# VH-VL binders against MAM domain-containing protein 2 (MAMDC2): the designs that were tried, part 4

Target 1, 162 residues: MAM domain-containing protein 2 (MAMDC2), of Homo sapiens (Human) (q7z304r168to329)
Amino acid sequence: IECDFEENHLCGFVNRWNPNVNWFVGGGSIRNVHSILPQDHTFKSELGHYMYVDSVYVKHFQEVAQLISPLTTAPMAGCLSFYYQIQQGNDNVFSLYTRDVAGLYEEIWKADRPGNAAWNLAEVEFSAPYPMEVIFEVAFNGPKGGYVALDDISFSPVHCQN

## First folded at step 20 (VH-VL; from v4 with heavy chain L104F)

Design y3
Fold by OpenDDE, last read:
Structure y3 (fold): chain C 162 residues (1-162), chain A 122 residues (1-122), chain B 107 residues (1-107)
Amino acid sequence: as target 1 above (162 residues)
Amino acid sequence: EVQLVESGGGLVQPGGSLRLSCAASGFTFSDYYIDWVRQAPGKGLEWVAWIYSSEGYTRYADSVKGRFTISADTSKNTAYLQMNSLRAEDTAVYYCARDYYESFGWEYFDYWGQGTLVTVSS
Amino acid sequence: DIQMTQSPSSLSASVGDRVTITCRASQDISSYLNWYQQKPGKAPKLLIYAASSLQSGVPSRFSGSRSGTDFTLTISSLQPEDFATYYCQQSWDEPYTFGQGTKVEIK
């Protein structure tokens, strides 16, 4: 489930496509004068990549953008960490869920509001005693919901220190 | 040519009401947010409200919530600001502005009307 | 709310002078900062968006830069038509807030 989103395979992470709101790959492009983009966390450059959801494409707000990890393949427990950015934080909700093969769906983290423009570090206690996936979800409350960006997911088999 | 023209300003007593209009032209009205920004005499700028007319979404500054209502008539390319329970501190030139909102939430007010003066005084 | 602290409140300058106006955000707002020019009795005019992007039609003597939470509007060579009040505005989060303004007047 670790991923810096720098490879084309995105570490097996998959956006659940819907006509409303989706995760996209950001970065990898040269900045133009009229469209300044966030720099990725990994390389802190315009050429690095991250995942993002952008409210500008949202017309309805019933759907949630889901970025779904591959199933875990071995029992694991520890601290799941990732970096995220939230713009217009009052108009979006960014959460992390787990889902097992039986369909058990549980929220294990939710971003606090409001935030600043820096890459924020999230540390979440994560346990997967059997195969399960993590799902990053973004929902918007309105059309001016800004963006949510995600980068550098990592796991450590120790308790979080937050 | 993009143009915004405010009207409806005037003198009102405290507790009174006033309706401002912002007539827009030269662009697709529904593709943009329309904002009201006010400026008290000799003071700075204060954001008041925005509307996304295509879907009717609105947002207000805390200072005007419950008293002001922003609306729009897309058939007329006109935005409105209904101001109720007016206070002396609401005295200002009220500008409507085209609010350009794009990917990654970049946003700026690229066109402004000439403003209309609202004076709240007994 | 995000506070934008603009300085100076006013300055006197001559034609040809290099003028610098500063705006500091109370938190990291990335480059979500715009600059406006307002002349007496007129509506504000967009000069710079996204901290450093020059709005179309604005003279190249205007420029914007960012350093952390500090933003700078620079007029490389002040022209007679540049005497006005300038405002910064953050667009990172609502409510959108403006700096107090900087009046650039004739020395």
Scores: ipSAE 0.867, ipTM 0.939, lowest interface PAE 0.6, mean pLDDT 94
Fold by OpenDDE, last read:
Order: C-alpha cells, then sequence, then structure tokens
Structure y3 (fold): chain C 162 residues (1-162), chain A 122 residues (1-122), chain B 107 residues (1-107)
C-alpha cells in the first residue's frame, strides 16, 4: 500500500470509474497559461507525480471519487501515513476507509477543516489482520469543491506518534 | 464583447426589499458563474453570492444568508439578487461579475458591470 | 475566513515612479491571488490572476509576484492612467476576501 505515485503502475492503486469525478495522475506536465499546478511532495517539482481529484467535473451533490489500494497480502499493523492538499475545503470531504473481502467498510480517518495550501501529513493507525484494501474518498458538496491531492503513502510497523 | 449591466438599485427603508438585475451578453451565460460583489461608500469590496445557472447551485456570504436570494433566467441571460429585510449596512454599490472557474479551482472575476447603488435609510 | 492584509493604505507617487503594493494572506494560499484596479466611479478591473499571470490587454508595466504568503503588485513605471485604487483578492477558499485597498495618488 506504500506508494509515491512515480511509476506507471501506481503501486496497484486503481480509480473507481465515475461519470464525473475521478482520481487522476497529476504532475509531470508543463505549466499552462491559467494554472499553477501543485508540485509533488516526493521531489518538490513540477516533474514529480501525485494523485488528485478535481471538482471542475462535478455535476451533482455528493459525488464521490474513490482511489482503491491493492489487497494487503500479509497481516500488518502500525502507522499509515500520507501527504495531502485540500483546496476549497468547505465544499469537499476527504476520508480514508478500509474494506475487507466481506465488504466491511469502515472510515478510519477524515481530514480536518480548515486547511492551507501546504502538503499536510496524515498519520493513521492501521490494522489489517487479514486481506484488506484502503480507499481514499473525496466527496463534493457542489461544483466549486476545489481539488484534493495525495502523495507519498508509507507504512511503519509502529504506533503513530501524533 | 463581454458585457454585464446591473439595474434595480435605489432608495429603500430598513426592513424593505429590492431586486437587482444583471443582464449579461457576449458570452455563453450558462457556462460561467455569476457573482454579486458589493462596495459600501468609501469602503472596500465584499463578496456577496454566486450562482451557477446551468445546475442551479448558489452560495452566499454569511452576512446576507437568509435575507438575499440569487437566481438566474438563462433564457434572458440575466442574474438577479432579491434582497429582503434590508439593513443600513447593506448600503453599497452592487456589482455583478463574471466568475471564471477552472481546473484545480483557479478562479477570478474577469468582467464586471458598472454597478448599481442601493441605499438603505429611514 | 482568510484575511488579506494590504499595505500601504495609500501612497503618493509621480509619473515614471516604480510603485509596489503588498498583500499578506493569513495562511498559505499558494498562488490563488488576484489583483484588481478600480478608478473612481468605475467597476473593478482584473489586472493579475494566479499571483503573477497578466490578464489579456493589461500593460506589461504591471506584474505580480509571490513569496510565501506575501504578494506584490508592481508598476514598473507609473503612468497617468494608473492613479487608482488597487485590491488583492484570495480565491483559495470561500468566502472570497479582498484586501483593504491601496489608493495610488499623485504626489
Amino acid sequence: as target 1 above (162 residues)
Amino acid sequence: EVQLVESGGGLVQPGGSLRLSCAASGFTFSDYYIDWVRQAPGKGLEWVAWIYSSEGYTRYADSVKGRFTISADTSKNTAYLQMNSLRAEDTAVYYCARDYYESFGWEYFDYWGQGTLVTVSS
Amino acid sequence: DIQMTQSPSSLSASVGDRVTITCRASQDISSYLNWYQQKPGKAPKLLIYAASSLQSGVPSRFSGSRSGTDFTLTISSLQPEDFATYYCQQSWDEPYTFGQGTKVEIK
């Protein structure tokens, strides 16, 4: 489940297709006339990559984008950490869920409000005694939901310190 | 040429009501957000509300929430601001502006109307 | 809400002068900052968006820059038509907030 999103395989993470809102690979592109895109967290550059959801495609209230990890293959417990950015935080909800093979769906983290434009560190206690996947969800309240960006997911077999 | 023209301003008593209009031309009205921004005499600018007419979404500043209603008639390329329960502090020139919103939430007001004066006084 | 602290409130300058106006955001807003010009009795006019992008039709003597939470509007050589009030505006989050304004007057 660790990933810096710098390789094409995206560490096996997959976007659940939605007609409107989806997770995309950001970065690695040239600047356009109107947008100054976020720099990735890994390299702090325009050439590095991250995952993001953009509200510009939102059509309906409470549209949800999901980025789903591969299933864990060995029992694990410890601190799952990742970096994130949230723009227009009043109009989006960024959460982390776990889901097992039986379909048990549980929220284990939700981003606080308000935020700023810096990369924020999240540290979440994570336990997967049997195969589970983690799901990064962004829900939008309307068409001006801004963006959510995600980068540098890591795991340490120790309790979180925050 | 992009144009926005406000109308409907005037003198009104406290507790009264007034409806402003913003007639737009020179662009596809439903593709943009339309915002109201006001400016009290001799003061700065304050965002009031926006509407996304293609979907009917609206948003208000806390200072006007519950009293003002923004709406639009796409067939007329016109946005409206219904102002109820008016207060002295609502006295201002009211501007409508074209609100450009794009990927990654970049946003600015690239075209403004000439404004219409609303005076709330007994 | 995000506060935009603009300075100075007013300044006096002469034609040909280099003029600098500053806005400081109460938090990191990246480059989500716009600059507007307003002349007496007229509507505001967009000058700069995304902190440093010049709006189409705006003279090149206008420029914008960012350093952390500090934003600067620069007029390299003030022209007679540039005497006006200038406002910064953040678009990072709602409600959208403006600086207090800077009136550029003739010395």
Scores: ipSAE 0.849, ipTM 0.934, lowest interface PAE 0.6, mean pLDDT 94
Fold by OpenDDE, last read:
Structure y3 (fold): chain C 162 residues (1-162), chain A 122 residues (1-122), chain B 107 residues (1-107)
Amino acid sequence: as target 1 above (162 residues)
Amino acid sequence: EVQLVESGGGLVQPGGSLRLSCAASGFTFSDYYIDWVRQAPGKGLEWVAWIYSSEGYTRYADSVKGRFTISADTSKNTAYLQMNSLRAEDTAVYYCARDYYESFGWEYFDYWGQGTLVTVSS
Amino acid sequence: DIQMTQSPSSLSASVGDRVTITCRASQDISSYLNWYQQKPGKAPKLLIYAASSLQSGVPSRFSGSRSGTDFTLTISSLQPEDFATYYCQQSWDEPYTFGQGTKVEIK
């Protein structure tokens, strides 16, 4: 589950295929015309990597991008933490879900509004007594949904402080 | 060459209605957002509304919400602004602009029409 | 709504002068700030986007910078055609809002 997205395998995280919106690897040698892009949280540089969803590819109402972790392989319970950015005021909802093998889908976290361009720390109580996935989901309610960025997922077998 | 040409402005009484048109050319109309921005005489600029004609999404400033309707006819490469219940404070030059929306939400108005004057007066 | 406070409202300058216009956002808008030039009776023209990116076709004497919530448009050497009103505009959130404008007049 832990991942800093600095390696090519992305810790086994994969997209649920969407013809329009998906999670992409940001940073590294990828440059836009604009000089200012999010810097990864790990190295706080342009060379580091992060995952991001970009509303520029949104076509339809309620487009959803899901980044799905590998199944957990051992029982675990504690605090799942990650860093994220959400552009303020845009029509997007950023949530974290769990999904077990039976297909039980549960929201365990949702980003507060308004967002900002700084890295925010999320701490979520996480329990996986049996194999399950975590799913980072961005839902867009319109084409100007901005971007959501994700980096440095970590887990600690202790309760979250907040 | 990218061009936007507004029309339909004129004199109207308070409470009246007017429909503005924005004829676009030189680019794929449906790939862009079209916005209306207005400027009261001797004043600054105020964003009014945008439309994403590809899907028909629209957004409005609070000052015009419920009174103005932005629309588009992609077959004519034309955006419209239907203005109802007009008020004196709606008096302005109305510009349509191409709204360029890029990755990571970068956005700017890179092309503007010449504007059309709307005067609301008794 | 995000307020953009632009200053000064007007300034007088001569050809060749270095001109600086400032815009302050009421909150952090990152670099989502654009600058426009408007001449009398004409539509606004995009000069700078993303705080510091020069729009294609705009002379290099125009530049933009950011420091926190403060944004600056600089004309390194004012030319006769640069006498106009300039506006900043934030694109961080809707509604998009503009500064009050700065009229650059000939001294």
Scores: ipSAE 0.831, ipTM 0.928, lowest interface PAE 0.6, mean pLDDT 94
Fold by ESMFold2, look of step 20:
Structure y3 (fold): chain C 162 residues (1-162), chain A 122 residues (1-122), chain B 107 residues (1-107)
Amino acid sequence: as target 1 above (162 residues)
Amino acid sequence: EVQLVESGGGLVQPGGSLRLSCAASGFTFSDYYIDWVRQAPGKGLEWVAWIYSSEGYTRYADSVKGRFTISADTSKNTAYLQMNSLRAEDTAVYYCARDYYESFGWEYFDYWGQGTLVTVSS
Amino acid sequence: DIQMTQSPSSLSASVGDRVTITCRASQDISSYLNWYQQKPGKAPKLLIYAASSLQSGVPSRFSGSRSGTDFTLTISSLQPEDFATYYCQQSWDEPYTFGQGTKVEIK
């Protein structure tokens, strides 16, 4: 479930389809005339890649963007880590869920309100004793909800060092 | 041409009320945020509030929350700032500005009105 | 709240001089910084957005740059119409906050 998003490659992650709000690849050659994108964590440049979701595309604020991992193929337990950015941190919710084969969703992490533009490290205790999906979810609370960006997802079979 | 024209400023006693107007022209009013920004005499600029008129969303600086209400009438291309429970520290020139908000949260005030002076004194 | 600290508070310069004004953010705000010019008795006017992007109709002698949390407005050759007060403003998060201003005066 590791991914740095750098080879035009989502490492098996997929969007749960939504007509209005989905995760997109950012960085690289993507340009916006009036937007200077955040630099990716891996390369610290506009040419690096990351995933993002942006509130300007939301038409109904009850909708969420979900980026879903492949099912786990073997039991695993340890530390899931990733880097993220949140702009306008009061106006969006960024959460991590697991979903098992019975359809049970469980929130295993929710972003605090980081106040700066730096890439923030999240370390989440993760256990998948049977096949599970990991779900990165963003919801927006208003028209100026900003964006959420995600990069450098990794897993370690040892406990988080928090 | 994009224009914003404030009106309604004047002298008012502490505890009093005043309503400012911001008449807009030269752009699609419902596509933009309208902000109020104030400047106390001899001082710098302070953001006060914004409104997104197409949906009626508003936001306020903590210094005015509960006392000021921003509103808009899209049929008149006009934003309003209702100021209640006025205090001496609310004395300022009040500007309205067009707030351009774009993808990735890029945002700036690209057009401003001339300002209207509000003086709060006994 | 994100504090924006400008320096200097004022400066005196002659027509033709190169002028540099700095603005420091109290935290990382990426390039979410705008520059405004305000002449006496007039409203502010947008000069620079996104730290370095020149607003349409603004003379090319104005430029902006960023180094970490330090932002710079440069006027390469000061003109008579450039004597004004300049404000930086962050747009990373609410409340939007301005620097205290830098007054550029005739020497």
Scores: ipSAE 0.509, ipTM 0.806, lowest interface PAE 1.7, mean pLDDT 85

Design y3
Fold by OpenDDE, fold request of step 23:
Structure y3 (fold): chain C 162 residues (1-162), chain A 122 residues (1-122), chain B 107 residues (1-107)
Amino acid sequence: as target 1 above (162 residues)
Amino acid sequence: EVQLVESGGGLVQPGGSLRLSCAASGFTFSDYYIDWVRQAPGKGLEWVAWIYSSEGYTRYADSVKGRFTISADTSKNTAYLQMNSLRAEDTAVYYCARDYYESFGWEYFDYWGQGTLVTVSS
Amino acid sequence: DIQMTQSPSSLSASVGDRVTITCRASQDISSYLNWYQQKPGKAPKLLIYAASSLQSGVPSRFSGSRSGTDFTLTISSLQPEDFATYYCQQSWDEPYTFGQGTKVEIK
């Protein structure tokens, strides 16, 4: 489930298609004067890549975008970390879920809304004793949902420090 | 030609009420946010509220929350600002502006009305 | 709330001068910064959006730049019609906030 989103395969992460809001690959191009897109976290470069959701296309709200990992293949427990950005604080919710093959769906993290444009580090206690997916979910409940960006997912088999 | 025209300003006593109007033309009203921004005499600009008329969503600055209500009549391409419990500090020129909201959530006020003066005084 | 600190509050300049106005955000707002011009008794006018994008119809002598949380509006050669008050405005998050303004006066 680790991924820096720099390869075309996106580490097997897939966007669940939604007619209104989806996860897309960002970066990979030179910015122009009209671009306000963030730089990726991996390389801090315009040519680096990340995943993002842009709410500009959401015209009817209460929409959810889901980025779904491959199933875990071995038991694992420890600290799942990733970097994220959230623009606008009122009309989106960014969360992390787990889902097992039986369909058990559990929220294990929700963004606190740091409110700045820096890449924020999330550290989440994660346990997958049997095959599970992690799902990065952005829910839009208003018209100014801004964007959510995600990059550099990593896992360490130790408890999170903070 | 995009145009916004405010009206309804005037003199009102503290605790009183006033309703401003913003008549829009030259663009598809429902495709944009409409914001109110005010400017006290000799002072800077303060965002007041916005409305997204397509879905009826509204947002307010804390300074006016609970006292002001922004609304719109899409059939008239007009936004309104109902101001209740007015205070002296609400004295300002009130502008309505077209709020252009674009990808990745960046936005700007690309067209403004000429404003209408609201004076709250005993 | 995000504070926008604009400097200077006022400046005197002559026609032809290079004028620089600065706005500092209290936090990282990326390039979510707009510049407006306001003349006495008139509504604000958009000059620059997204920190450096020139609004259509605005003269090329106006430009915007960003360095971290510092934003700069530059008028390369001040013209008579440029004497006005300028405001920066952040659009990163609500409430949208403005700098206190910079009045550009005739020297």
Scores: ipSAE 0.820, ipTM 0.926, lowest interface PAE 0.7, mean pLDDT 94
Fold by ESMFold2, last read:
Structure y3 (fold): chain C 162 residues (1-162), chain A 122 residues (1-122), chain B 107 residues (1-107)
Amino acid sequence: as target 1 above (162 residues)
Amino acid sequence: EVQLVESGGGLVQPGGSLRLSCAASGFTFSDYYIDWVRQAPGKGLEWVAWIYSSEGYTRYADSVKGRFTISADTSKNTAYLQMNSLRAEDTAVYYCARDYYESFGWEYFDYWGQGTLVTVSS
Amino acid sequence: DIQMTQSPSSLSASVGDRVTITCRASQDISSYLNWYQQKPGKAPKLLIYAASSLQSGVPSRFSGSRSGTDFTLTISSLQPEDFATYYCQQSWDEPYTFGQGTKVEIK
């Protein structure tokens, strides 16, 4: 369940397509009209890649964007870590869930309002004693909801620090 | 040519009300945010509110929440600021501005009106 | 709220001088910083957006730069029409906040 989103692949993660709100690949040659893009975490450059959700493309704000991991294949426990950016954090919600094969959801992390514009590190205690999916979710509260970006997902079999 | 023209400023007693208008032309009104920004005499600029006119989304600075209401009439390409329960600290020149907002949250006020003075006598 | 601190509050300079104005953010705002010029009795005018991008129609003697949370507006050769107050404004998060202004006087 580790991914740096480089080499134009998602490491088995899939966006659950939704007519309203979705995760996209950012960075590399993908530009806005002013050609100004956030730098990715992996390479610290505009040429690197990350996943993002942007409120400018969202029509209805009751649905969430979901980026879903492959099912785990063996029992595992430890620390799931990743880097994220949130712009306009008062107008969006970024959360992490687990889901078992019966469809039972559990929230295991939610972003607090970070003050820092840099890439932020999240460290989340993660336990999958049976097959589970990890789900990154974003919701927006309005048209100026900003964006959420995600990069450098990794796992360590050691408990999180702090 | 993009133009924004404010009107409706004047003298008002504390506790009174005024409605400001911002008449827009030269662009597709529903594609842009319209903001009000004020400047007290001899002071800097303070953001007040914005509206996204096509769907009526609004936001307010904490200093004016519950007293001011921003609205728009897209058939007239006009934004309004209804100011109620006015206080001395609301004395300022009020500007309307076109708010250019794009992907990744890049945003700036690229066109401004001339401003209209609101004076609230103590 | 994100605080924007400008320095200096005012300055006097001669025509032809290189002038710099600094704006410091109270937190990392990436390059989400705009510069405006306001002449007496007139509305603000956008000069620079995204820290360093020059708005169309603005003279090339104006430039912007960023180092961490410090942002600089530079006028490479001051002209008589550059008498004005200059404001920075952050666009990272609501409420959108302005610096207190820097008044440039030509003398």
Scores: ipSAE 0.487, ipTM 0.800, lowest interface PAE 1.9, mean pLDDT 85
Fold by ESMFold2, fold request of step 23:
Structure y3 (fold): chain C 162 residues (1-162), chain A 122 residues (1-122), chain B 107 residues (1-107)
Amino acid sequence: as target 1 above (162 residues)
Amino acid sequence: EVQLVESGGGLVQPGGSLRLSCAASGFTFSDYYIDWVRQAPGKGLEWVAWIYSSEGYTRYADSVKGRFTISADTSKNTAYLQMNSLRAEDTAVYYCARDYYESFGWEYFDYWGQGTLVTVSS
Amino acid sequence: DIQMTQSPSSLSASVGDRVTITCRASQDISSYLNWYQQKPGKAPKLLIYAASSLQSGVPSRFSGSRSGTDFTLTISSLQPEDFATYYCQQSWDEPYTFGQGTKVEIK
């Protein structure tokens, strides 16, 4: 469930394919037309890797991008943490859900608008007494919805400090 | 050659209306955002509104919301700014600009028109 | 709204001088900062985008840099055509906001 996205297997995380909006691997050789990329969190480098969703590739704004963890294999409770960036935070929604094998779907976190461009730490109380998956979701409110980036997912079996 | 040409400026009374036009050429109009940016005499620049003409998405600065309407006619490569309920503080040169928006939200106004003066005075 | 504060408000310089203009953002905007030049009676012209990237057709004597929330436009050797007002503009979040301008005048 922990991932720095520097390995090709993405630690078992899978983007749910959607004809319109999807999570992609960013950094390294994937660049915009001006070759200007955000730095990743793991290596603080434009050449490091992260996951991202970008409104520039989206044609219809009713769909949601989903990045889905493997099912948990043992009971766990504690603090799920990750780093994220949001640009144009008024025009996108970044949320975290859990889903069990029966399809029970529950929001456990939603991004506030950060007052800065840096990687922001999120710490989320997480409980999986039964097999569950974690789902990172992004939705955009319009064509200038900016981007959301995600890196360095980790888990600690103690309560969040914040 | 990218060109933007504004027209429709003039003198109006407070509470009056004007319609500005921005005729574009030298690029695929539907691929870009068009913004209006204004400059009061002797003052700095203030963003007013943008439109994405291919789908009709728009946004407005709070200072003009509800009074101004941006629109476009893609068949004429022209954007418009309908300005209603004009106030003295709306007096400015109004520029239209091509707004280039790309991945990771990089954005800049790479081409500007010559501007058209709007004076709101009794 | 993100405030952009330029300094100085004006400066006098001679042809050949090195000129620096600074712009400070009221919050972290990464490198989402553009520089424009405006001559009297003319529209603004884009010089620098993404803090340091030179727009096509702009002379190499212009450069931009960033340190945290502080941004600098430098003209390495001032030319007669460079007497103008310069504006920074943030593109991190709407509303897009401009600095108040820096007028560069002949000494």
Scores: ipSAE 0.491, ipTM 0.805, lowest interface PAE 2.0, mean pLDDT 86
Fold by OpenDDE, look of step 21:
Structure y3 (fold): chain C 162 residues (1-162), chain A 122 residues (1-122), chain B 107 residues (1-107)
Amino acid sequence: as target 1 above (162 residues)
Amino acid sequence: EVQLVESGGGLVQPGGSLRLSCAASGFTFSDYYIDWVRQAPGKGLEWVAWIYSSEGYTRYADSVKGRFTISADTSKNTAYLQMNSLRAEDTAVYYCARDYYESFGWEYFDYWGQGTLVTVSS
Amino acid sequence: DIQMTQSPSSLSASVGDRVTITCRASQDISSYLNWYQQKPGKAPKLLIYAASSLQSGVPSRFSGSRSGTDFTLTISSLQPEDFATYYCQQSWDEPYTFGQGTKVEIK
């Protein structure tokens, strides 16, 4: 589950294809005057990478963008952490779900709003006693959904402190 | 040529109602957000509301929620601002503006009408 | 709400002068900042968007820059037609908020 999105394989994370809204790899190039997306959190560099969703192509707002992790391979419980940014927080919903092999789908976290343009730290209690995947989901409540960025997913086998 | 023309302003008493119109031309009306921005006499600018007419989405400033309603008639390329329960602090020149929304959320008002004056006074 | 603190409220300058206007956001808004010019009795006019992008048709003597939460509008050489009031505006989130304005007057 841990991932800084700096490798081509993206730690096995996959975007569920959607005709209107999808997760993309951001960064990897020198920023120009027309670049709004942030520098990655890992290296604080324009060359670093992260994942993002943009609302520019959203025309119907009933579909969501899903970034899906590989299935966990061993029982685990503790604190799942990641960094994120949300622009136009009033018009989007950023959530984290778990889904097991039986298809049980459960929301375990939802982003607060509004936010600023800095990277925000999320800490989520996470338990996977059997194989399951985590799903980063972005939904847009209107045409001004802006963007959501995600970087530096990590896991600690202790409870979240904050 | 892109044009926005406001109308409907005037003098009203507190508690009264007024309906403003914004007639747009020179562009595909439904492809853009239309915003109202007001300016009290001798003061700065205050965003009021926006509408995305193609889908019917709207948003309001807290100062006008529950009292103002923004709407649009795409067949007439016209946006409206229905103002109820008017207060003295609503006195302002009301502008409508074309609101351009770009990738990753860049947004700006690239065209403005010349405004219409609303005066709320006893 | 995001507050935009604009300075100065007014300034006097002469034709040919370099003029600088500053706007500070109460939080990080990235480059979601626009600049407008307004003349008496007229509607605002867009000058700069995305902190530093010059709107089409605007003279190149106008420029915008960003340093953290501080934004600057610069007029490299003030022209007679530039005497006006200038406003910054953040577009990071609703409600969209403006600076209080800077009136550029003739010295």
Scores: ipSAE 0.623, ipTM 0.883, lowest interface PAE 1.1, mean pLDDT 92

